# Ledger of designs, part 2: VHH binders against FYVE, RhoGEF and PH domain-containing protein 5 (Fgd5)

Target 1, 194 residues: FYVE, RhoGEF and PH domain-containing protein 5 (Fgd5), of Mus musculus (Mouse) (q80uz0r647to840)
Amino acid sequence: RALVIAQELLSSEKAYVQMLQHLSLDFHGAVLRALENVEQEGREPLAQEELRQGLRELPAICDLHQGILESLEQRLGDCGEGQPQVADIFLAREQEFEHHAAHILQFDRYLGLLAESCLLSPRLATTVREFEQSSQGGGQSMKHRMLRVVQRLFQYQVLLTDYLNNLCPDSAEYDNTQSALTLISKVTDRANES
Short names: E, the ipSAE of ESMFold2; O, the ipSAE of OpenDDE; V2, 0.75 times the mean of E and O plus 0.25 times the DockQ between their complexes.

## First folded at step 1 (VHH)

Design s10 (framework vhh_8ghr_2)
Fold by ESMFold2-Fast, scan of step 1:
Parts: C-alpha cells; structure tokens; sequence
Structure s10 (fold): chain B 194 residues (1-194), chain A 123 residues (1-123)
C-alpha cells in the first residue's frame, strides 16, 4: 500500500517535471528573449522587469523537481517490493522549497504581468500565442500550465498524507514523513496567506 | 565565443579546504545561463556536484557534498566559485566548470566546458 502510493508520487513527478521543463526551458527562454528585444528597441519596460525576474526562477524550480524525480527513481528502484523510503528526499530540499515558496506563490501575479506586457508588446503577444499553439504548449493556456506549479505542492500534501496513513507508526519513515508533511504544509500555508 | 577557465585545484590533506574559480567570457551570467561543477574521478563516470543560477542565486548540490561544498557567483566579475570544505579522499577528481547558455527544451547537457582542474585529497 505504501509502495503503491510512493509509485504514484514517482509517476506524477515524472509528468510534472516534463510539463515544468517545457514551461521553464522552452517558454521561459522564448519569453525572456522577446523581452530583451523589446528593451533593445527602446520600449519602456513597465511590468516587464518584474515578470522577467519572476520567470528567471522557473529553471531553478525545474532543477529542484528534476532532483526530486531522480531521487525517487533511485529509491524506488533500489527497494523493489520492500519498505519505501522517500520522505527524506523532501527534507533534504527544505532550503530550496523555502527559497522558492515566495516565487511559486507569485505565479498568479506573473500571469497578470504577462498579460499586461502582451498588451504593450505585440512581439511578446505573438511569441506567447505561438508557444501556446505549439506542441510544447500542448494546446493548453499558459494560465493552466503556470497554475500547475502551485497545484503540485497541494498534490504533495495529499500524496504524502495517504503515504503516512499506510506506514507503521513506529518506523523512522513515519516520523520523517510527518516532518516532510510539516514542511510542505508550511509552504502551502504561505500560498493561502498570499 | 564562450570560454571557461578554471583555477584553484591542488593537493590537500583530508579535512582541508580548497576554493575553485571559473572565469567565463563570451556570455554574461545575468542572462539565460546556469553554471555547474562536474567532477570525474578515476574509474568513475561524471557527477554533477553543484549548480547555480547566477541571476536568482538558487543553488543545488549532490547529496555526497551537501553541507561541505558551497557554490557561488560574482556577476560583476562573471566568475563562479566552488568552496570545498571538509575534503575527503573520495573527493579526489578532475573538476570541470560547465555552463548552459541556452534554456531551450530538448537538451539537459551543458553547452560549454572548461579544461578541468585536478583536486587530489591524500595524506
């Protein structure tokens, strides 16, 4: 039971990392290039600077989740059908989660800034539209893709809670999972508080 | 043309410290790049030791070096550093500075590599 939930955590992390990589490595690069071209042509940056700074966090957030994915693959590959040990993967990354919490919470604001920048820059609007229509955009709006960044934290909370409920209360993994849940809940509580 | 030049390697005793430097030219750290330190020990494959995104300050580390190594970057000097503390015999390797200038999806490989600098930890 606990193993099945840990495997779901791995499978959903694979899907999430794939989405995040398209968003952070492809979309982020295209948007930042378009914003630099606008600045070089002498247009006033307005909201572009804050948007640019926020989007620059995406590659680092991608790196965080890529690391989680690789650790999950290693741990679950090594344990076979034995007792899974995954909670410390999250605990080892406490500083990274805390560093990125503020930026993750600002993704709704970044969407507003992107929309404002598109109204002021036809070139940026074209870049965003072309990306959304591409295979990388998957036919879904940028709003849906960016919202998944916030939603992943809530998914961790659900999955880790189900995982905890299927562990022996006397195990080290039970204690570590409670600590991991506390960390994730702290980050998601910040999301609710703005 | 992008170039990376490493310095700071050498021989140290276990428990010692070294600071590696990576000076970059041909691109700026404040743009779309991230910088990593990759090591290769004799008879082993490549291991990404540490990575930094200079514009955000975000850092990530291999589990083997967490708490002992610190990566940093000086944007004004276009130089990245790896501070290595509490060195162990197992840290003996050639250390490469590597940079990813392009953030486009489709490749996770580094675009540019330095010449490498040897770090030997022995008594």
Amino acid sequence: as target 1 above (194 residues)
Amino acid sequence: EVQLVESGGGLVQPGGSLRLSCAASGFTFSSYSYIGWVRRAPGKGEELVARIYPSSGYTSYADSVKGRFTISADISKNTAYLQMNSLRVEDTAVYYCAARYSLYWGSHEYDYWGQGTLVTVSS
Scores: ipSAE 0.000, ipTM 0.200, lowest interface PAE 14.7, mean pLDDT 76

Design s11 (framework vhh_8k46_1)
Fold by ESMFold2-Fast, scan of step 1:
Structure s11 (fold): chain B 194 residues (1-194), chain A 125 residues (1-125)
Amino acid sequence: as target 1 above (194 residues)
Amino acid sequence: AVQLQASGGGFVQPGGSLRLSCAASGFTFSDYAMGWFRQAPGKEREFVSAISWSGGRTYYADSVKGRFTISRDNSKNTVYLQMNSLRAEDTATYYCAAKTTYYSGLWRPSEYDYWGQGTQVTVSS
């Protein structure tokens, strides 16, 4: 059973990475193009530069989850019908998770900057609207999409808890899974501003 | 048209070094992960190394870990493979490949969208 739960972790990670890549590659690229085509007297407003800096965090977040996805694919491909070992995938990325949590706390600020920039740029407003009306979850706000990162961390807690409950308590994987849950819980608490 | 041009192959003695380059055109390079694969005569194409679109993650096959370094320059639309401490077993045609990262193992040839023409590396005394 533990293997079935590990396979669900992999399948849900694939879906999450697709959404996150759509947000990072398609939205970031479209926003960058919209901002580049704006003719302004002098430099772009400070708000637009700060927004660009905030959006640059998305590739790093994508890269973190892409790495998790790749590791899950390899581990589950190699284990056959045996007991999977997936907890250390999260433990190996402790520093990245801690950095990610710190940056997510800035996204409320970036959402405010995005809203302000849309008032100044009809092109950017159109780009945001088109992204929100994309084939994936039409009508969902940018805030909802960004908060999917917090949702994924909660999903990790649920899946890893179910996984833990199906492991032998005397196994190394059991101990490592408890450590991974502790890490994810700490990161989730910080990402939720608590 | 999409084009990936691999270069830098050649003949070297065991223990030598080579640097491979792959110049990309016809697509938005910075949106793609890049991989290096190799194929020896009579063998299937095997993973060597990959780098994420952001450059923040690098991946290596166990057989090359610690000896090869992958890097990219998005301003030049180029990916590099620095090969040190070369062994006879590294003899192969080396291919560069590009992929979006949807549904992906970066180490699976079937997941790549675009492939370059290979460059031959021969390590022999």
Scores: ipSAE 0.000, ipTM 0.298, lowest interface PAE 12.4, mean pLDDT 79

Design s12 (framework vhh_7uia_1)
Fold by ESMFold2-Fast, scan of step 1:
Structure s12 (fold): chain B 194 residues (1-194), chain A 124 residues (1-124)
Amino acid sequence: as target 1 above (194 residues)
Amino acid sequence: QLQLVETGGGLVKPGGSLRLSCVVSGFTFSNYAMAWVRQAPGKELEWVSSISTSGGRTYYEDSVKGRFTISTDNAKNTLYLQMSSLKPEDTAVYYCATGPSLEYILRSGQYDYWGQGTQVTVSS
């Protein structure tokens, strides 16, 4: 049963990484294009540099999850039908998770700054709205897309909790999974403080 | 078209229990993953629990784990949420939602179809 849950963690990570890569490209490109349009109109954009700084964090978040995906593929491929060992994949990336949790909090502020800029510039508001309504934007707000990153942390909690409950309490993997859950819970709580 | 109808909400005292039901019509129930999502007054939508109808795999938000149980009756195309040890913090409108897979629901936080919701109020 533990193996089935570990395989679900891998399967969902594959889908998440694909989605995150598209989000990174679409969000980064769309916001930059919207900001460039404001600049080309001869106006000083609001908090433009702060928004650009925030966008530069998306590739690093993608890299983190791509690394997790690759590690999950190796571990689950190597164990076959045996006992999975996946908790240390998260523990090895503690600093990266802490860094990105802090930055996810900043993204809510960046989206607020973009929204405020849109209130002051009808043309910028139109450009952002057009992207959100396009097939590339999937008809979803940029805020909704960013919230999915926070949601993945919560999904880790759910999956790792179910995984833990199907492990032998005396195993090293049980202990490591408890530690991983503590880490992910801490990171999720911090990300949700925005 | 796929339709979801929730029932079972009501007023209950702290520590009490309620069972929510969601009847799905229009499509084969087992081809979808199901979820319970709630919205408290003045708050954002919060995912509560999800189930794979084909595999019986269940997942819960941490604050409800051990108190809530999600289940399905595939023959009746019905999703259930058994709620016990209810707290005032559980007061919300509870929605039944569906998506093409458990992975899609958990990964994207998106749903293809929603019910109208059923109000749960936990108050002395």
Scores: ipSAE 0.000, ipTM 0.109, lowest interface PAE 20.3, mean pLDDT 74

Design s13 (framework vhh_8k46_1)
Fold by ESMFold2-Fast, scan of step 1:
Structure s13 (fold): chain B 194 residues (1-194), chain A 124 residues (1-124)
Amino acid sequence: as target 1 above (194 residues)
Amino acid sequence: AVQLQASGGGFVQPGGSLRLSCAASGFTFSSYAMGWFRQAPGKEREFVSAISGSGGSTYYADSVKGRFTISRDNSKNTVYLQMNSLRAEDTATYYCAARPYGSLYWDESEYDYWGQGTQVTVSS
């Protein structure tokens, strides 16, 4: 069952990375350009600045998860039906997780700022609607996609806990998975300080 | 042998409440995500709600968000669905199902084990 859970971690990471790539490459640039127009019109700057700062984190978050995806693909391809070893993939990225903790868990808040900014900018509102209706968006709302960023850390805790419960307690992977869960919990707690 | 036993269905008037239970045996309950699906006569089976093995993540169909709450007790090997503000369109046979944790909680083909179901009728 551990292998099946590790394969679900891989499958969910693939879907998540595709969503992040769409946000990072297609949506991010368009939104930043629309926000520049709002600023040129002398609109309230504080909410727009906070939203812009959060959105500028998307490429780095995308890079983090692209690396996790590639490592998961390699590890699970190499192990076949043997014992998976995936926990150290997370441990190797401790610094990156800690750096992005506040932004990852505040994306639901950024959605509120985005909604406020859309009230100030018809261009931004149109950009958001067009993104949601695009073939890449598949009709999924921007809110749904950005909430996935917030939820991914909690999903890691769930996935890794279920994974841990299906490992031999005497294995090195069991110990590494406990360490990975501690890391993800620490990152989640640190983000909640923000 | 694996068994999933759903119960708690019945007749209720619109605006009423029911609590469904699903008792599981024959597998490591905490390692499986649990889902609720429903099927009205002549309709396809549809997703209602799901909960991860640890209980840390919950998922809801848009039609039930804010009205239904899924929960689980791993010490009792039981998953629950609290249904509030029931509507006529909630009338269906409700099924509990178990799957390994995954990303497509609304996809019934991902579920390994299914219960026999419990009938919920919402009518005045």
Scores: ipSAE 0.000, ipTM 0.102, lowest interface PAE 18.1, mean pLDDT 77

Design s14 (framework vhh_8k46_1)
Fold by ESMFold2-Fast, scan of step 1:
Structure s14 (fold): chain B 194 residues (1-194), chain A 123 residues (1-123)
Amino acid sequence: as target 1 above (194 residues)
Amino acid sequence: AVQLQASGGGFVQPGGSLRLSCAASGRTFSNYAMGWFRQAPGKEREFVSAITWSGGSTYYADSVKGRFTISRDNSKNTVYLQMNSLRAEDTATYYCAASRGFLYTSPDDFDYWGQGTQVTVSS
């Protein structure tokens, strides 16, 4: 049933990339503009600079996951009902994961900073609510979407562990999946050491 | 695509045990993560436990860790919640839910819900 897990990895990656695209193309630009307006009024807390810097990482994080999605679509399309080969998709992106680890894991913190900023700026709070209610919002709360950024790395660990447990232990894919899990764990641990 | 039926609730004394079952209808049960939630009168629905579609990983709320065990039998399309060392504060209607997603801790993460089964822990 490794194939079913690999297909779930693909389906969840597609949903995740759609969420990231909405954040990186529409939401973060609107939030950054609202934060600039608060700054012009001389009412901006210093914590808003950290939030701005974190949000500016979204396009690069989106590019990473778009690449993973495209590779998963190609790989699973090619294998049909056969044994999937997906672990090397993650291994090929080791440098990208290591580069973005610090920012990805801090999105729970960025959610807290966003919430604090909304309390201090009715304009920002209105922008966030309007985005949540728009077609780009997809009916999910901003809290849910922001938390998904940090949760995706932990979801990879869960999915790849379930995948590994359904592979032949003598296969190359088994060995590659162990390596991919080690990479994701290393990335997650490195970010937690900050 | 999946319909859920929870059962196994009832009256139990503090320190006792109950086993809840959630039977799923549908050919795609093995594609869903399964969760248990509970709701006491006048309170919001809270997370209890979750299990991945393969059964390889399980998650528990801090209030039930070490006392409750979630498991699943994909051959019977059923998920179970073994509840040991029950306390008065465990009294609630228990709901099972199915998710195609990977967040398992909020009601918003689950797509399909069962009707619920009442658990009452009282002397």
Scores: ipSAE 0.000, ipTM 0.103, lowest interface PAE 18.8, mean pLDDT 76

Design s15 (framework vhh_7pa5_2; at its last look DockQ between E and O 0.57; V2 from the best seeds 0.00; counts 0 for: pae E 10.3 > 2, grease 26.3 > 24.2)
Fold by ESMFold2, look of step 2:
Structure s15 (fold): chain B 194 residues (1-194), chain A 123 residues (1-123)
Amino acid sequence: as target 1 above (194 residues)
Amino acid sequence: QVQLVESGGGMVQPGGSLRLSCAASGFTFSSYWMSWVRRAPGKGPEWVSTISSGGGSTSYADSVKGRFTISRDNAKNTLYLQMNSLKPEDTALYYCAREGSYYDFWSGYFDYWGQGTQVTVSS
């Protein structure tokens, strides 16, 4: 029912935040340092500057989702009676969500820039390879990790749509979930209509 | 060593039913969102349905909503697609896809695909 779907939202947000923390704290700094060295070499800095600026948004994206996770844990950790209430967690962060979500939707473009930059900088390529190989074998590629950053917005649409369909239509949570879904859909629709 | 093997396709009359299966190996199946994607002759890939890693949430393309049901059995590492009320327009090669590839707004990101299983709906 609605509670089961809300619990899935919580558990998947935990996994997403863990991925963001590893990406934001470990890889982001290493890539930025490697890109700074390429700029000192004087090679095609424009595409690399765009990648650098996009990556600077990643810590703020991580903070946004950590806040969402903490709120979800608060709301669902009580396991109270009745209908869950999670939609306002997204609505309370509307401006922050829209601001950073626009950058999230550009991460597939940033993957292209990363690949191009790796061709132009052996140091950057080595940095990416070393980060990918630092896992305990069978680890996800850097490309896959960055693409998961953008995929979460589409997962929210799936989860919130299913959640909405399991709420009483005359409840406040139904109305709030419609508003949250509209918020997320506007962000993803802008990316699709480029 | 990720492997996805689809099965259960075949030829069926309009209005008939088929159940597709996808056997997964080489990864922790229960940790991944899974989808069905289809490719009709002469067309690009079209997203059909997605199921969350725990199986608690599902979504469907408008063209199949109400007729198709996605499910999974994480204990058996198997993804399913129950297809009812089949139409000639459903004729396609159906692929099982693991989260990790980006197609379009509703396809999500999928990094591994099976070889596909053919579904043909004709009189």
Scores: ipSAE 0.000, ipTM 0.312, lowest interface PAE 10.3, mean pLDDT 75
Fold by ESMFold2-Fast, scan of step 1:
Structure s15 (fold): chain B 194 residues (1-194), chain A 123 residues (1-123)
Amino acid sequence: as target 1 above (194 residues)
Amino acid sequence: QVQLVESGGGMVQPGGSLRLSCAASGFTFSSYWMSWVRRAPGKGPEWVSTISSGGGSTSYADSVKGRFTISRDNAKNTLYLQMNSLKPEDTALYYCAREGSYYDFWSGYFDYWGQGTQVTVSS
C-alpha cells in the first residue's frame, strides 16, 4: 500500500510540475518581458520593480519541484515493487523549502502588485488574461493557479501522512517520513503566519 | 462552467449504510483532489474525507475513520463516499468539493461546492 501512495506522490508531482512550468516558463517570462518593455520606455512604475523581484523567485520554486520529480521518478523506477524510500528526497531539500516559505509570505503582496501593474500596462493585462484563458489547466483564474503553489505543501502533508500510516513503525523510512512531515509542517506554519 | 452534483442521500436507521455520488463537469476531474465536507443544521462545515487526483491516497476525519470510504472513477468523472455503520451524529447535508484551500487545508476552504445531498440518520 505504501508503494501505491508513493506512486500517487509521483503522479501528482508530475501534474504539479506541469502547472509550474506553464506558470514559470510561459507566464513569468512573458510578464518579465512586458515589464522590461515598460522600463525601456523610461516610465517604469514603482510597483513594477517590486513585482519583478517577487516573480523572479518562480524559477527557483520550479527548480525545487523539478528536482523532487526527477528524484521520485528515479527512486520508484529503481525499486520496482519493493518498499519505497522517498522521505529523504524532502529532507535533502530542507534549506530550499525554508527559503521557499519566506517568499510565500509575500504572496498576497505580489498578487496586489500584479493587479496594480495590470492597470498601468495593457500588455501585462493582456498577458494575464491570455494565461487565464489558456487551455492548460482548464479555466482557473491567475489567483487560483498561483495559490496551487501553496496548496502543494498541504497535499504533501496528506500524502506523507497516509504513507507514514502504511509503513512499519520500526523502519528507518517511518522515522524519515516523520521528519519530512515535521519539515513540511514547519514550512506550512511559516506560510500561515502572514 | 464547473458543476458538482451530489446524490445518494436519504433517511436510514442507525447502523445502516448509504453511498453518495458526485458527478463532476466543466473541468479536468482527473487533475484535481476532491473532498467530502458536511454541514449539520446550525453548525459550520466539517471536513469528512479527501482523495488524491489519481485515487491512490486518501484521508479521513477521526469521526469517520473505519466507517467511511472515499473513492473516485476518473473515467466517469464521479466521486463516491461509502458510508457504513451510520450514527445519528452523521446527520448533515453532504457536499462534494474541489479542493482549493489558501493556506488551511484542514479549515474547509474549498472551490466549487455542489448543492449538497441530505443524509438523515434516525431511529
Scores: ipSAE 0.291, ipTM 0.632, lowest interface PAE 3.5, mean pLDDT 78
Fold by OpenDDE, look of step 2:
Structure s15 (fold): chain B 194 residues (1-194), chain A 123 residues (1-123)
Amino acid sequence: as target 1 above (194 residues)
Amino acid sequence: QVQLVESGGGMVQPGGSLRLSCAASGFTFSSYWMSWVRRAPGKGPEWVSTISSGGGSTSYADSVKGRFTISRDNAKNTLYLQMNSLKPEDTALYYCAREGSYYDFWSGYFDYWGQGTQVTVSS
């Protein structure tokens, strides 16, 4: 049962990383290019810089989850039908989850700035619209896609909890999974406080 | 186009049971976490339950834990909610929603909802 849950963790991580790659590479890149044009027009330079800073976490978050995915693939490949070792994948990346925290804290602000900037720049508005209409996103709004970054943490809580419930309490993996849940909870708690 | 159609609601006495269904179409159902959300008269939306894409993991609101069971059949593109030991306070319009995790403060931003099915628990 633990293995089944770990496999679902892996499969969902694959899908999530694909979404993140699209968000990080296509959306983030496109927005930055559009913002450069806005700057050239001399419009709201400070606001644009703040928006850039708010969005800079996306590539980092993407890198984090790419690493998680690679590790999950390796670990589940190595264990065969045995007990997987996946909890330490999260623990080893504790510091990197700070990017999620930053994303959460800045979420409303950079969305507001983005909306404002779209009002000032038709090019940026078009860029955002095109992204929202892209096939990879299933027609989800930019806001919804941004929220998925946070939502994945809550998915981790659900998955890892069920994972934990199917482990031997005396196992190292059990202890590590508890620690991983604590780690994720610290970040999600910050989301709830915002 | 994405569609979610709930069914199975109705009137039942306290202690009774109902099974809700949600027929999904227009997207790869098996790729998405799904949730049930309910809205009672005069109240805001309340998260009820979430199920992972593959159905291996589930989560429940404390108010329904032990009484409700969420499940899915990905081959049928259908989400289910078995509701047992129903209480008057369970009376609400129940929605099927895509992209689970309604229990967080971001949960109000599900991308797709059904029209809902009415559940009334009354003696």
Scores: ipSAE 0.082, ipTM 0.555, lowest interface PAE 3.1, mean pLDDT 87
ESMFold2 (binder alone), look of step 2: mean pLDDT 84; pTM 0.841

Design s16 (framework vhh_7pa5_2)
Fold by ESMFold2-Fast, scan of step 1:
Structure s16 (fold): chain B 194 residues (1-194), chain A 123 residues (1-123)
Amino acid sequence: as target 1 above (194 residues)
Amino acid sequence: QVQLVESGGGMVQPGGSLRLSCAASGFTFSNYAMSWVRRAPGKGPEWVSTISGSGGRTSYADSVKGRFTISRDNAKNTLYLQMNSLKPEDTALYYCARDLYDILTGYYPFDYWGQGTQVTVSS
């Protein structure tokens, strides 16, 4: 029922946070250093500066989702077999979602920028290969991991919609879940207005 | 090699119907949840619907709920989207996407997008 779907939200948030932590703590610094070396070798397109700016947002995005994960663990641990209350976790973070919406949804563009930058920098290409081949990379390509940043908002829409459909329509949680879905839809739509 | 090929799009009048198909290959189709995602001209992607690997669970965006039905034929490795009561706002390029989901282990969302099929709703 609703609890099962809330547990799915928690499990997927754990996987997502692990990926973000790897990008933020292990990959982000190495990629920025490699991009500095490309800049020193000569002229670079404006796209590389956009990529650098986007990558600098990863720590804040990681912090946002780490907070969501911790809140989900607390709420679902405390509710036992009772009705979960998770929608306000998202609503409490409305301003953070709005702040990061543009950067989150631009990550699909960052895939192309990263690929182009790798053609210009053997050091960056080596960094990407080493990250992909690491045990923490799990054998997944960098492209797949970066795509997850964009797609997490779609996962929220799927999971929260499924969750909503299993709640009593008269409950406060139902109303709060509708508000959370509106928030997630709004941040998705706003970035699409570029 | 994972391949997803969408078809069934076209031009229809408001209130009309279309049935989209997605032919999947290169993976064990029944092990994966599948989704439909659309992109309107000048807009980014919008999630439309998801179906579990077994077909036992489905979810829909509020904008399409009651009008669209997602289904799958695991014997044919094919995903479907039946679209009824189409509105001009449904005009978009429609993609199928593979979601890897497992309640016990988590999931990896929306990998291996197809090329898309165009749906245009106008008079």
Scores: ipSAE 0.000, ipTM 0.333, lowest interface PAE 12.2, mean pLDDT 75

Design s17 (framework vhh_enristomig)
Fold by ESMFold2-Fast, scan of step 1:
Structure s17 (fold): chain B 194 residues (1-194), chain A 121 residues (1-121)
Amino acid sequence: as target 1 above (194 residues)
Amino acid sequence: EVQLLESGGGEVQPGGSLRLSCAASGFTFSDYAISWYRQAPGKQREWVSTISTGGSTNYAESVKGRFTISRDNAKNTLYLQMSSLRAEDTAVYYCVRSLEPFYTEDYFDYWGQGTLVTVKP
């Protein structure tokens, strides 16, 4: 019951981290280099500042989720067929979630800025196209990959709610999961106010 | 082929009710969390509600207490019961496959065509 849902949380986190690593290690650096070349041509920095700052958040967001993945792997490996304890993994990272909240729900906006920048730079457009074609599992659009950053918070709410409803209400894990849901909901709601 | 087909939209007066349906085919419906999203003219897409594989539900604050999401796995159908409708609920409503046990990188590749809901006096 609860264990199956916790294993789904782990599996989906694994896939999500793989995508974030691709964005952080390969795409982010290439895009920043392309944007630097546009600036060297005397373009206005203001139009690209928001995109640049947003993309610089990717390594830190990747580190956050890499940590969550590693903690989930350890906890679920150690519990075997027992009762899982995963909610405090999120609670331990409250400050990191709050720090990134403003940027996580802005990735749909960053997509628009990226598209505009591609109209101005054939080099950047080529970089984006090449990354869209390089991922295993098919050529998924950059729009879809960046939108996943926003959607992961919603997926946490879905998975943690399902998890909560399969826990003993008297358990510490039930209480911790309610707290984790409150944290994720607060982060999501605060960013949506923008 | 994967298909999501929304229906049930229409024109309704403020305070009225509508029930939207989404018929799914081409995948194992019970293995996915499914969401409702909406988009009003000139606005960004807004998440409305999600139902998990286990039946747990979540709602956007703007619709909480007024909308109810449900699913019928035997019929491969998702529902959204909307009550106390307001002018600001006017939008095209989309059924979206949001979570899958394999290839979670494909979260939102499968969107329905949408169904229009118009709330006006």
Scores: ipSAE 0.000, ipTM 0.140, lowest interface PAE 15.6, mean pLDDT 75

Design s18 (framework vhh_enristomig)
Fold by ESMFold2-Fast, scan of step 1:
Structure s18 (fold): chain B 194 residues (1-194), chain A 121 residues (1-121)
Amino acid sequence: as target 1 above (194 residues)
Amino acid sequence: EVQLLESGGGEVQPGGSLRLSCAASGFTFSSYYISWYRQAPGKQREWVSTISSGGRTNYAESVKGRFTISRDNAKNTLYLQMSSLRAEDTAVYYCAKHTFSELLDYGYDYWGQGTLVTVKP
């Protein structure tokens, strides 16, 4: 039961990291180049710079989740028969979560800034469309991909809650999973206040 | 129903000029950014020019100084004045309306059959 949920966490993390890598390594560079000569049409001049700064957070967010993915692969490979230990993977990254959660939760806002920038730059709009239609993009909209960055924190809450409910209450893993859920909840609540 | 209908294409000699028109209907024309795109045989569709609702213009590097985009809001019509035409300008030219939702949810929509421009001696 718990193992099945931990395997779902791993499988969904693999898909998520692949999407982040495309967004961070392939799309981000193309977007920055397209934005170099964007014409501003009476909009706040800082909006373009805010979008650029937000997108520059993608490599660090990608690194965080790639580390989680690698740790999940190792832990679940080593425990093949059935007693997973995954909660400390999140606890070991508490500082990174606290640093990046505000930016992760701002991806809804960054989506709005990207859309505004597309109205000013047909080159950027074409880049977004081509990325959406790429074979590695899976045909999903850029809106859906950017919102997945925000949604992943909420998916952790759901998956870790299900995981907790299938653990022995007397185990160290149960205690660590409660701590991990508290961490994710705290960073989500703090960022939603802003 | 949103429609953009292109016209004005034809055959011209190198160095010649053409004026393309795009007649718009089904939306508040004056409120939107509108672009020209083109597609040559065997090539991907490429952006040519955009005009904002406020009349600001932007151009692809390959057409800068040779093409002029303009709009007539009273006639709901977009124009592309092309001069000093080259063989590489041979393409079907398309008109496209920009919207926030369509750009991010559906990508670009190109309306009409386009208008063919052939530059040949």
Scores: ipSAE 0.000, ipTM 0.118, lowest interface PAE 13.7, mean pLDDT 75

